VH-VL binders against Type II restriction enzyme TaqI (taqIR). Designs and how they scored, part 35

Target 1, 262 residues: Type II restriction enzyme TaqI (taqIR), of Thermus aquaticus (p14386)
Amino acid sequence: ASTQAQKALETFERFLASLDLESYQQKYRPIKTVEQDLPRELNPLPDLYEHYWKALEDNPSFLGFEEFFDHWWEKRLRPLDEFIRKYFWGCSYAFVRLGLEARLYRTAVSIWTQFHFCYRWNASCELPLEAAPELDAQGIDALIHTSGSSTGIQIKKETYRSEAKSENRFLRKQRGTALIEIPYTLQTPEELEEKAKRARVNGETYRLWAKVAHHLDRLENGFVIFRESYVKSIELFLQKNAPTLSGLIRWDRVAQEALTAP
Short names: E, the ipSAE of ESMFold2; O, the ipSAE of OpenDDE; V2, 0.75 times the mean of E and O plus 0.25 times the DockQ between their complexes.

## First folded at step 21 (VH-VL; framework fv_masavibart)

Design b7 (from b1 with heavy chain Y106W; at its last look DockQ between E and O 0.75; V2 from the best seeds 0.00; counts 0 for: pae E 2.4 > 2)
Fold by OpenDDE, look of step 21:
Parts: sequence; structure tokens; C-alpha cells
Structure b7 (fold): chain C 262 residues (1-262), chain A 121 residues (1-121), chain B 110 residues (1-110)
Amino acid sequence: as target 1 above (262 residues)
Amino acid sequence: QVQLVESGGGVVQPGRSLRLSCAASGFTFDYYGMYWVRQAPGKGLEWVAVISYRGSNKYYADSVKGRFTISRDNSKNTLYLQMNSLRTEDTAVYYCARDLYWQSEWYFDYWGQGTLVTVSS
Amino acid sequence: QSALTQPASVSGSPGQSITISCTGTSSDVGGYNYVSWYQQHPGKAPKLMIYEVSDRPEGVSNRFSGSKSGNTASLTISGLQSEDEADYYCQSYTSSSTDVFGGGTKLTVL
């Protein structure tokens, strides 16, 4: 691990820790006014990568969300106008802006989560990781390079509602490659163990999630991040299995085979 | 879009058997536990059975235990309910339902439109 | 396995706010935060409106909110609309590792 990667991780974590998640949740959670698909011109992913994926920078800085959103908004006045006319005719700009702000926040949080994985990976692992908007467009969060092959990864949240990403485009385009689901949960190990005790048929599943949760950590503000043990476990898994991996590697296999120890 | 479509309902005499099916689409079927919930005419909802995402674990309500069998074919994205030794009190609309979370077992986020089973002499 | 207690019916005028109560015991509603609410229109499948007492699924109107105090959970519908006329069921987990539903509440929009 390079000193640069470690610094990037630390700086990014400081950024994540600076977020007032409670305030944002209170503000944006009730706002679900803009649910339409966004046109290409309004896709926030390129901007999110520009401002928050800085793995190669020595002293990265990260924008606050409000500043980020303002930047995104101001650069897209024309496509926004078209969008508003199409879907929100008669509505105020303020109304639509707030709706988009809420949506982009949810998107940002998801992206920040996967970026944290990537930053952590770069800081702690030996295998090269690649992240780019183009990969996201293929339905993967990052590409990990192993000897003679590349493996896609995708953060898989406990709830299906977490991300609206397209189906396994990556696997369709890249024959013989593997896509690994990286399980992610906001629940504590204790909460999951309690659910496991009360489960009828899925007790083992909850216990498996509990194992996953042991490899996660919480910042002071409540943001859940990946521990070093998480990415190292995944790396070890890949080092052992990558040559034989193909297709979708489901989260439960990953959890069972890679994340079995707290 | 998540869709659940029940089929196989009908009118049967007491003691007979009936098999219900639920065709699932719009989601990764084998990631989720699936449920049967029924509703007698003019009555409330009653939990019937649950099956784990791989079909390895099953649980039944006491009212149907020993008579009903829940199963699934993940290759066909289909949930089944084999109902044997049917009774008049089994008369209900039978709903197929999905977990809210990844196998949460507590909440049903998507329901089919149901299929009516009438048990009468 | 007794059902949770809901009022048989509630009514309100358009634009009003109404609340449906769901009363259980310390072994179910009062014991856990596993309370959900379902909306069911006549001849239609139930729809999940609230889970974990107060969380709202994607696509559900923010006019629907949930809360809990003691052994009683509540569903509040603000800005009542004609489309809200339906049966509403609460659900909770029990200490005996079973699910329990309320008896249902018929909401009439006047």
C-alpha cells in the first residue's frame, strides 16, 4: 500500500465523517418527487467521479454535497429546463430542484459508499483496482485486476432498493469474467444476531449478514464504512479463486467464503 | 418491475388436493424468501407458509401444517403451494408475497393479485 | 395468536388527517419495532405502506406515516384523498416467533 493511497483514504473518511447524515436524512427522506429516469445530460455519475474519485491525487479535497449539487445544477440549466418542461410542467424550479437534490443525495451516498471500498482497497490491498464512470455504466462499481484476469465488483446492499443499476451488462460484454457481489449492511452485528434468533427459515442468512457486519465500521456520524479486514479478506479470496471464477459470484458465497471471521 | 402472478385456484371438494403456482418476474427470484398469505372472504390476512431463498428451509402455520407443502423452482422463477386434505376453512384468496429485505421474513413488500380457492361440498 | 386490535372503521374528509391505531401487547407491538401497515383496495392485493414502525417503501406517498407508543402503533394519513379509501392492516412480530395481523380497518373518505 502506498502512502498516497493511505492519505487518500484518510482524507475521504474525514470527508464522510463531516457529513451531517441526520440532517440530510431529515431533509431528503420525505422527498421523492423526482423519480423519473434522468437523461444522459443529467446523469450525476461523471460529476461524482470528478469530485470524489481522486485516487491518483496527492492531496485530494472533496466538495460538500451542497456545493457539489450547486455545481451540478448550474452546469445543466438547459437540459434541466427541458426535463422540467417534460415531466414537471407548471411546477416551480424550487420544487424540482429540491426533488433532484434529494435524489442526487441518495445517489451520492451510494457512490460514496463504493468509493470508500475502493479507497480502502487501494490503501490496504496489492491487487490493482480500477474505477470509472464507464464501468458504472456497465453495472460494476470497480474492476480488480488479478494475474491474467479482471474481476468486477458490485456493492450489494441488504435492501434491493439501494441501487437502481442495470443488470449484469459487464458479464454480457466480458466473457469468462466474474462479477463479485460485495455485501453491505447498515445493521449492526448485534441487530442481525437478534433477527437470526427470531427467524423461522432464514436464520443462517441473518448470521451470514452478521459476519459481514463485523467487517464494517461506523463513523461518528453513523456512516458505515469498510474495514481493512473486509478488503483484505476479499483480496485473499480473489487470490485463491480468481482463476476459476466466472459469472456472478453471489454475496452469500462471498460472505461465507471470504468474510467468515470477525 | 416486480411482478407476482398466482394461478391454480378453483373450486374443490373437501378432502381433495390443489396446487397453486406463483410466477415471479422483475427481480432476482432466488435472492428472496417467498410466502403464501391467504384471506378468507370478508376476513383478514393469515400467514400460511414461508420458504427460504434456496428452498432448503420451510415453515408453516399451524392451521396448514401437515397438509400444505411450499416449494419453489428457482430455475423457473416459480413458487408453489401443494394443498392436500383441503377443508372448507381453507377457502380463501391465496396471495404470493416477497420479502421486503433480503429474506427479512417480517414484511411483504410485493404481493400478487391472488388466486381464489373455494372448498365446498 | 389473537389479532392485533384495530378500529373497524374510520372516516375523514378530503384534505383531513386521520389516524388508525393498532394495539397489541408487550409481546408483539410493544416488544419489537417490527410493525408494518398494508393498504388493500377492494378486490386488490395488499400493498406495503409502512414497515419497521415508520419507514416508508419507495413509491409510497409521504402522506403516509407511522409511529408507535407503548403497545400501540399508529398509521397516519395526511391530506386524505379519495384514493386512500381502502382497508388497512397492521402487522407485527410476536415473541412466539409468529406474525400477527390486525383485524383491519376500513377507511372511508367522505
Scores: ipSAE 0.247, ipTM 0.693, lowest interface PAE 1.7, mean pLDDT 90
Fold by ESMFold2, look of step 21:
Structure b7 (fold): chain C 262 residues (1-262), chain A 121 residues (1-121), chain B 110 residues (1-110)
Amino acid sequence: as target 1 above (262 residues)
Amino acid sequence: QVQLVESGGGVVQPGRSLRLSCAASGFTFDYYGMYWVRQAPGKGLEWVAVISYRGSNKYYADSVKGRFTISRDNSKNTLYLQMNSLRTEDTAVYYCARDLYWQSEWYFDYWGQGTLVTVSS
Amino acid sequence: QSALTQPASVSGSPGQSITISCTGTSSDVGGYNYVSWYQQHPGKAPKLMIYEVSDRPEGVSNRFSGSKSGNTASLTISGLQSEDEADYYCQSYTSSSTDVFGGGTKLTVL
């Protein structure tokens, strides 16, 4: 029989595999009509944790995206009305709903990706992991506990169109702690090696991303997930280094020191 | 907001040197490769140089190789272009630009306003 | 200066769709999907409009679209507006590890 954590991981992976990514891409990719910062009352993070982070449940189940969005929307009719009046005066209800749907889908994919890391960690690793919407609000995807200290992690994609420059509040509030960047890419090792050949200045950097990609896997529908080797490599890195880690530990150090080519 | 601000342009005689600076703000500077691109008056765009995010690797257009040096100081969020042995054909507006993705090398996402360099007898 | 061929100018009326071509070789436009398009208004810096042949950055109107076939990339602007009047440059990575720009196309909205 499998452990509770292993069953949760397998169930979550089945959920991810069930997503009709091509249909969602067709529907949402051209829709970028709602790009302003959402008010606190419209923040989907608590709902995403409620419906998709079920690490302590013996037999969890997960909502499809459409049902999740309907629940999120119905719970917030008054704040949605206020938001629409302020930013979308004169637009149809359907126009704004579709815009928010597309935006929440992008947020959900990002959160599902970080949850997969966390489910895989629980199934494969010994060091305890903690994830919560309160941590996520501080920019912490998970907290991993070592030797009477803790280390935060953030999943970091190599592609980033916008960036907050503010100092990380987690690091500011917790002296002697560290935050490590966990690199993540949708590119295959083959694509990254081709880029390395064509690079003028970034050949070595693309080879680091190829090392990252070797520790990722792709479900049948194309959703990119973390292999067991990824989380075990990060655990070993923490076991060796946590007493001396402080501040922000950049993605390239993590890729270089923790990840090896399979 | 992402901002790139060039400075150091001016009028100089052929054979002289100029140093351009590009001050960056609103993003984590040392995650991104940086570029210089120039545009002669009334002409199209010409790529000049690229530098890796840590500053260890550099690459130049043939037209400036051996005369220009790209560099960066990540502690000051500043990109530089040292231009030696200037020629009249180097007359242009010089733009600094940022990579679209971390170290992607192929697309010029954010551009500065440019600084004019005029090389005239 | 230029390895990519663009028409010197194109024109269209408000509301019309127009297409700007960018022709290279198998060593650039035809060989790679590292093709981008830039809009430049007079006295302003270029703005990235399309990357990776057909992708739009955040904040770029869906009236702008890109494609390629063989060695030719195309920028299509639908629903022309007066603000679209500008110079447009295509750019591609090359097998010689250089960036090449097209010579530019002046778009006039009539």
Scores: ipSAE 0.512, ipTM 0.768, lowest interface PAE 2.4, mean pLDDT 86
ESMFold2 (binder alone), look of step 21: mean pLDDT 91; pTM 0.915

## First folded at step 22 (VH-VL; framework fv_masavibart)

Design f1 (from b2 with light chain E58S; at its last look DockQ between E and O 0.44; V2 from the best seeds 0.00; counts 0 for: pae O 3.6 > 2)
Fold by ESMFold2, look of step 22:
Structure f1 (fold): chain C 262 residues (1-262), chain A 121 residues (1-121), chain B 110 residues (1-110)
Amino acid sequence: as target 1 above (262 residues)
Amino acid sequence: QVQLVESGGGVVQPGRSLRLSCAASGFDFDYYGMYWVRQAPGKGLEWVAVISYDGRNKYYADSVKGRFTISRDNSKNTLYLQMNSLRTEDTAVYYCARDLYWQSEYYFDYWGQGTLVTVSS
Amino acid sequence: QSALTQPASVSGSPGQSITISCTGTSSDVGGYNYVSWYQQHPGKAPKLMIYEVSDRPSGVSNRFSGSKSGNTASLTISGLQSEDEADYYCQSYTSSSTDVFGGGTKLTVL
């Protein structure tokens, strides 16, 4: 917990609050034209880390999404041309660009969400956290170092639509490691409590999500962020349990055992 | 990639029992609620039962309550429907289906191809 | 649980747009946004086409769109193609914690 870390968090939160989410939702929500896996040469993760993960900088600044997309695009004109010719023959340049723009916006929102957790962690917690695109390639959003071990984390939301069996490279590669699912929801505690009343089988589960939602906050533009209580609860959970943690620690155990009402 | 495969259907006499299975693959089965939905020949769709992702909670349509039991074995990625005291009106193709999201309860995302149960004397 | 009203059939020519209606009550379609649409070809399982009134899952053509007004939901198929010939069912979650389906609409592509 340092002044540098607190300032980085505050600056990143101002960036998040500056996003015109309503306009982006209107523009991009209906667009799902680029669904295939992007080849390595088009991977936006290095660029997202370069422009948005600036934990060690004094007074960092952050690009708006449109400028970020322009930079990503301009770096990759040749591989973009090949990708377009392979998958989108007969389509206008504008059609494909808008499709990639919408795809990268959705990726960016996911990455910005996980970065907020990391910035909040650095500002509020003592255990060191490491984030890098190489960790993301292993299937984790960050690595938290405890005495004698390291624990991966992965931000997970209830609206995840699984279309493949998840195989976590981080867990497979490193014996004796743990991966913790950090639950995240855009729903308010009030919405989740109302769903619990009408649920056939998920009443208690919706209440666990409401418990999660009590540790989240909403910026004026609607972007959902992690409260200090969230990261401190996870840190305490790790301090209590890290010597015995291994494998996947699921979101519902985290919600039940780590999170308390604010 | 996502695959749901029903089995265990057949022809049985009224009053008998059958057990249907649904083998799931290609997704994280133990994060999702699961359903049975049936369709009588030439008729529309009717929801039958739902079970929570962890198997602890179950809910049934009134037409089958007390006669059918939904269950799951997450270690085998398999959903079951035990059907007791079968009646001729239970004749249908039985589909298993997955929730759209982890705990949504509102939508039937992926469906199996179904297994036919015929109840006749 | 057939509580939602759909026309028994609709038809259209290739390239045309068609709309299938689904009328419920304030306790289902009118009161909540938990409305979905399913396409079913003969002998096949249903396929989710639209959820939450107007959202499309990945892999569903943008020719399919959904909306609602009052107690009536609508599925619109633009640029009609021969493979769109199928049965279509609407579905809604209800205030009594049940699922209700429409009776189905047979779409014929002329």
Scores: ipSAE 0.715, ipTM 0.858, lowest interface PAE 1.2, mean pLDDT 89
Fold by OpenDDE, look of step 22:
Structure f1 (fold): chain C 262 residues (1-262), chain A 121 residues (1-121), chain B 110 residues (1-110)
Amino acid sequence: as target 1 above (262 residues)
Amino acid sequence: QVQLVESGGGVVQPGRSLRLSCAASGFDFDYYGMYWVRQAPGKGLEWVAVISYDGRNKYYADSVKGRFTISRDNSKNTLYLQMNSLRTEDTAVYYCARDLYWQSEYYFDYWGQGTLVTVSS
Amino acid sequence: QSALTQPASVSGSPGQSITISCTGTSSDVGGYNYVSWYQQHPGKAPKLMIYEVSDRPSGVSNRFSGSKSGNTASLTISGLQSEDEADYYCQSYTSSSTDVFGGGTKLTVL
């Protein structure tokens, strides 16, 4: 791990810790007015990468969300006007702005979580990681390079899914590659264990999530981040299994095989 | 758009069997636990059975245990309730319901419109 | 399987706030935070309004709120509207690993 990567991680974590999540949740949680697919020109991902993925910078700085959103908005007045005309005819700009602000916040939080994984990875692991908005467009959060191959990763929020689903877009485009789901939960191990005790049909799943939760930390503001043990466990898993991995590797397998180790 | 559509209800005599179906659409069916809940005419709600997303785990209310069987075919996005040895007290509208996304075995976020089962001599 | 205790009926005028209580025991409502509330209009399927005592599903009006004290959970509807007229059921998990519903409360908007 490079000193630069460690500094980047620390700086990013300080940024995450500075977020008033409670206020943001209160403000944005009830706002779900803009749920339509955003046109390409309104896609926030490139801007999010620009402002928050700074893996190669020595002294990165990160914008507050409000400032980020203001910049995003001001750069896109024309496409926004078209968007409003198309989907929100007769609505005020203020109304749509608030809707988009809420949506982008949710997007940002998801991306920040993803970026934390990546920053932590760069700081703690040896395998190269690649992240780019183009990868996100393909449905993956990052690529991890292993012995001549690349494995896609995708942060997967808490779910009880275990069955195979339709082929991921990334996997469709990149046959022979693997996509691993990186499980992520906001619940504490204790909460999950308690739920497991009371569960009728999903007890084992809760316990599995509890194991995952042991590899996560909660900042004072409530932001959940990845421990070093998390990414190191994943790296070890990939080092061991990458040559045999193909297709979608579900979160439960990852949790069982990678994150259950002491 | 989440859709749940129950079918198979009707009038049957006591002791007979009936099989209910619930067709699911608009969501990843195999990701969710599914439930049957019934409501007798003019009465309240009663939990009947639950099945895990993978069909491996099942749980029944005492009132139907040994008589009813919950099952699912994820390839067909369909939930079933096999009701045997039906009793007059089984008369109810039967709802299929989905467990709440983000994981509760106790809450039902989407319901079908229900199918009426009438058990009468 | 004993039902949770709800008032048979409650009423309020438009714009008012009303509260529906759901009383159980330490083996259900008092023992767990798995309390939910459902709204049911005549001839319709129930709709989840509150879960885990106080959380709202997406799309549910913030006029609906939930709380719990001891063995009693409460559903509060603020700014009462005509469309709120319906039956309301509470639900909880029991120590016997079952779900139990309240008897239901008919809300009339005057």
Scores: ipSAE 0.024, ipTM 0.597, lowest interface PAE 3.6, mean pLDDT 89
ESMFold2 (binder alone), look of step 22: mean pLDDT 91; pTM 0.920

Design f2 (from b2 with heavy chain D54S; at its last read DockQ between E and O 0.86; V2 from the best seeds 0.74)
Fold by OpenDDE, fold request of step 23:
Structure f2 (fold): chain C 262 residues (1-262), chain A 121 residues (1-121), chain B 110 residues (1-110)
Amino acid sequence: as target 1 above (262 residues)
Amino acid sequence: QVQLVESGGGVVQPGRSLRLSCAASGFDFDYYGMYWVRQAPGKGLEWVAVISYSGRNKYYADSVKGRFTISRDNSKNTLYLQMNSLRTEDTAVYYCARDLYWQSEYYFDYWGQGTLVTVSS
Amino acid sequence: QSALTQPASVSGSPGQSITISCTGTSSDVGGYNYVSWYQQHPGKAPKLMIYEVSDRPEGVSNRFSGSKSGNTASLTISGLQSEDEADYYCQSYTSSSTDVFGGGTKLTVL
């Protein structure tokens, strides 16, 4: 791992640690007013990459969320006006703004989690990683390159609720490639073990999640990040299996085969 | 859009068997635990059974244990309830329901329209 | 199975706030934070309105809120609307590893 990659990771983690998650949760959790698909002009992904994916920079700086949102908003007054007129006719700008702010925060948190994986990967692994908004548009978070092949990765949260989507766009576009699900949980191993004890049908599943959780770390503010052991385990898994991998590799297989050891 | 469609209900005599099906669509069926919940006419809701996402683990209410079998075919996105030794008290609308999260066991997130099972002599 | 205790009926006028109680024991409502609430219109399937005592699924109005104190969970509906007229069921997990429902509450909007 390069010194630059390590510095990027450390700086990004400092940023994540600086977030007042509790305050944001209190503010945004009850707000679910803007759930519509956002038009292309309002897609925050390009901006998120611009401001938070700085893997090649020597001294990266990261915007606070409020500043990020303000910039996002101010740059898009026209499309926002159209959006509001279309979906929120008669509503105040303040109302819609707050709704979008909440939504973008949730999106940002997801993306920050994704980016942390990528930063950690670059800092700890040898296999090249590619991240770009275009990949997200294909339904993957990043692309890992191995000798002669590429594997898509997608972070899957324990609390994930599937949308009515058909086959993953990445897999459709790239036949013969593999997409591996990266399990992610906010729960501690201890919490999961307790749930396992109470579970009727998911005891072993919760214990599997507990194994996953051992590869995660929690910042002081509660932000859950990936440990070095996580990405190294995945890398080893890919080095071993990538030539034979195709299609969707489910989270439970990944957890069982790659993340079973703490 | 999540959709659950129950079928297989009807009128049967006590002691007979009936098999219910629940066709799922609009979500990754093989990631979610599934439930059967029933509602007797004019009465409240009663949990019947739960099955893990893989189908490997099952759990039943005491009222149906030993008589009912919950199963699933993930390749067909279908949940089943085999009901044996039916009793008059089994008369109810039977709902299939999806779990809230992948590995939640405590909530019924989405429900089908239900299918009526009538057990009578 | 023993049911959680709900009032048989509650009523309110449009715009008002009403609360439906769900009383269990330390082995269910009081023992876990697995309380949920379901809305059921006549002839329709139940709909999840609240889970984990106070969380709302996507698409559920913020007029619905949940709380718990001791062995009693509560569903509050603010700004009552005619469409809120329905049966409401509370649900919890028990120490015996079962799901238990309340008897249901019929909400009438006057």
Scores: ipSAE 0.757, ipTM 0.879, lowest interface PAE 0.7, mean pLDDT 93
Fold by ESMFold2, last read:
Structure f2 (fold): chain C 262 residues (1-262), chain A 121 residues (1-121), chain B 110 residues (1-110)
Amino acid sequence: as target 1 above (262 residues)
Amino acid sequence: QVQLVESGGGVVQPGRSLRLSCAASGFDFDYYGMYWVRQAPGKGLEWVAVISYSGRNKYYADSVKGRFTISRDNSKNTLYLQMNSLRTEDTAVYYCARDLYWQSEYYFDYWGQGTLVTVSS
Amino acid sequence: QSALTQPASVSGSPGQSITISCTGTSSDVGGYNYVSWYQQHPGKAPKLMIYEVSDRPEGVSNRFSGSKSGNTASLTISGLQSEDEADYYCQSYTSSSTDVFGGGTKLTVL
């Protein structure tokens, strides 16, 4: 059981390490041509769970992004044609395909990050974790079960640019539930300490992020993952606090109480 | 949709005080640092002040330090600028602006329409 | 005048590409990648077009691109259109923990 979880984690980390992040960044970062809301039929989330959330398989394998995108595209030729006709008449097929590739790549990176937390949790922690596309559709990345309660988690990157006031359907649907914001940064502790020296108002906040970053690791290709110490710290925080948690538990409380405590 | 609406501008004499408000909506206000930036008529932009997402830390341009106070009320999603000892060189349109990310403090992402402050005798 | 130097004006015809320069010092543009560009139409608030030297916020056209070399940042607008006619300001964070703006460049689309 524990051996299976550790093997799944190791295989998923090997997949993450295989990504040529620099090439993908160069290819996709300048491409923001598909900004329309995607219709339900084009939602990549079910496919991402199918191909990348394989926690219970004995010997999981994971598609490269290109093959994943090809599968997603090929399953949706009719809805894609309707979408292209509505927004992109007169554009080349290659132009529209590349725009959707770039958009789905960004979504995939976000989902791969949250799955790493979940794989690490299963390998290192005792409390059960549940992840499913239905939960993700409600605005949570996973559900963690404690004695007598359940707590949602949501990975939050400090570079979040909001265009809307957030509403969490999970919290709205269930009174007395809690949602924990799990802070995540691509910045190194050293970069954050340097920012703290130059900051006008965010010096102590950058130092808090630096403490968060000490619980993160970098794969050789630069993909940022969660250390065992991260998930164990969150588990201890939940064991200590779960009976009293309700509503949204913000990233800075989580960081201060779970990730900076001895 | 993100909206920032300034109010409280007007015509005042030198040495007097004025309080500006910026009503924020359409985003989680208490996650973002906020700014005041001003633009004298026919002139360029000048940063005035910044406040952290929590309101605990504040920082001012030298031209206004000691005279202006930035503040926020996160329960009301409102940013304020208290402007004391006003001078004719403070005449400008005053914009409130939101930080790009939670704690980046380098960029002015969303801006209000601005409110005009005229300081004259 | 501001700490960052921009040309007072530039002009171009529809469909052309234009570049606006923004020259600072090693204490701002040259020392950090905290450079941004703002578009301002007459009577309107500024709009963020480019941040971190070359990044575009969602909703900003790919016709706008940014770059930096040494102490000089550049905003390039390709496929010039009449709605691009506006004032453009560069901005940088400084080693003194302040924001400095360029004096602005008026773009005229002929």
Scores: ipSAE 0.640, ipTM 0.826, lowest interface PAE 1.6, mean pLDDT 88
ESMFold2, look of step 22: ipSAE 0.601; ipTM 0.806
ESMFold2 (binder alone), look of step 22: mean pLDDT 91; pTM 0.913
OpenDDE, look of step 22: ipSAE 0.699; ipTM 0.861
ESMFold2, fold request of step 23: ipSAE 0.582, 0.549, 0.591; ipTM 0.804, 0.782, 0.800
ESMFold2 (binder alone), fold request of step 23: mean pLDDT 91, 91, 91; pTM 0.917, 0.918, 0.917
OpenDDE, fold request of step 23: ipSAE 0.679, 0.735; ipTM 0.854, 0.870
ESMFold2, last read: ipSAE 0.309, 0.608; ipTM 0.664, 0.816
ESMFold2 (binder alone), last read: mean pLDDT 91, 91, 91; pTM 0.916, 0.919, 0.917
OpenDDE, last read: ipSAE 0.756, 0.726, 0.737; ipTM 0.880, 0.868, 0.872

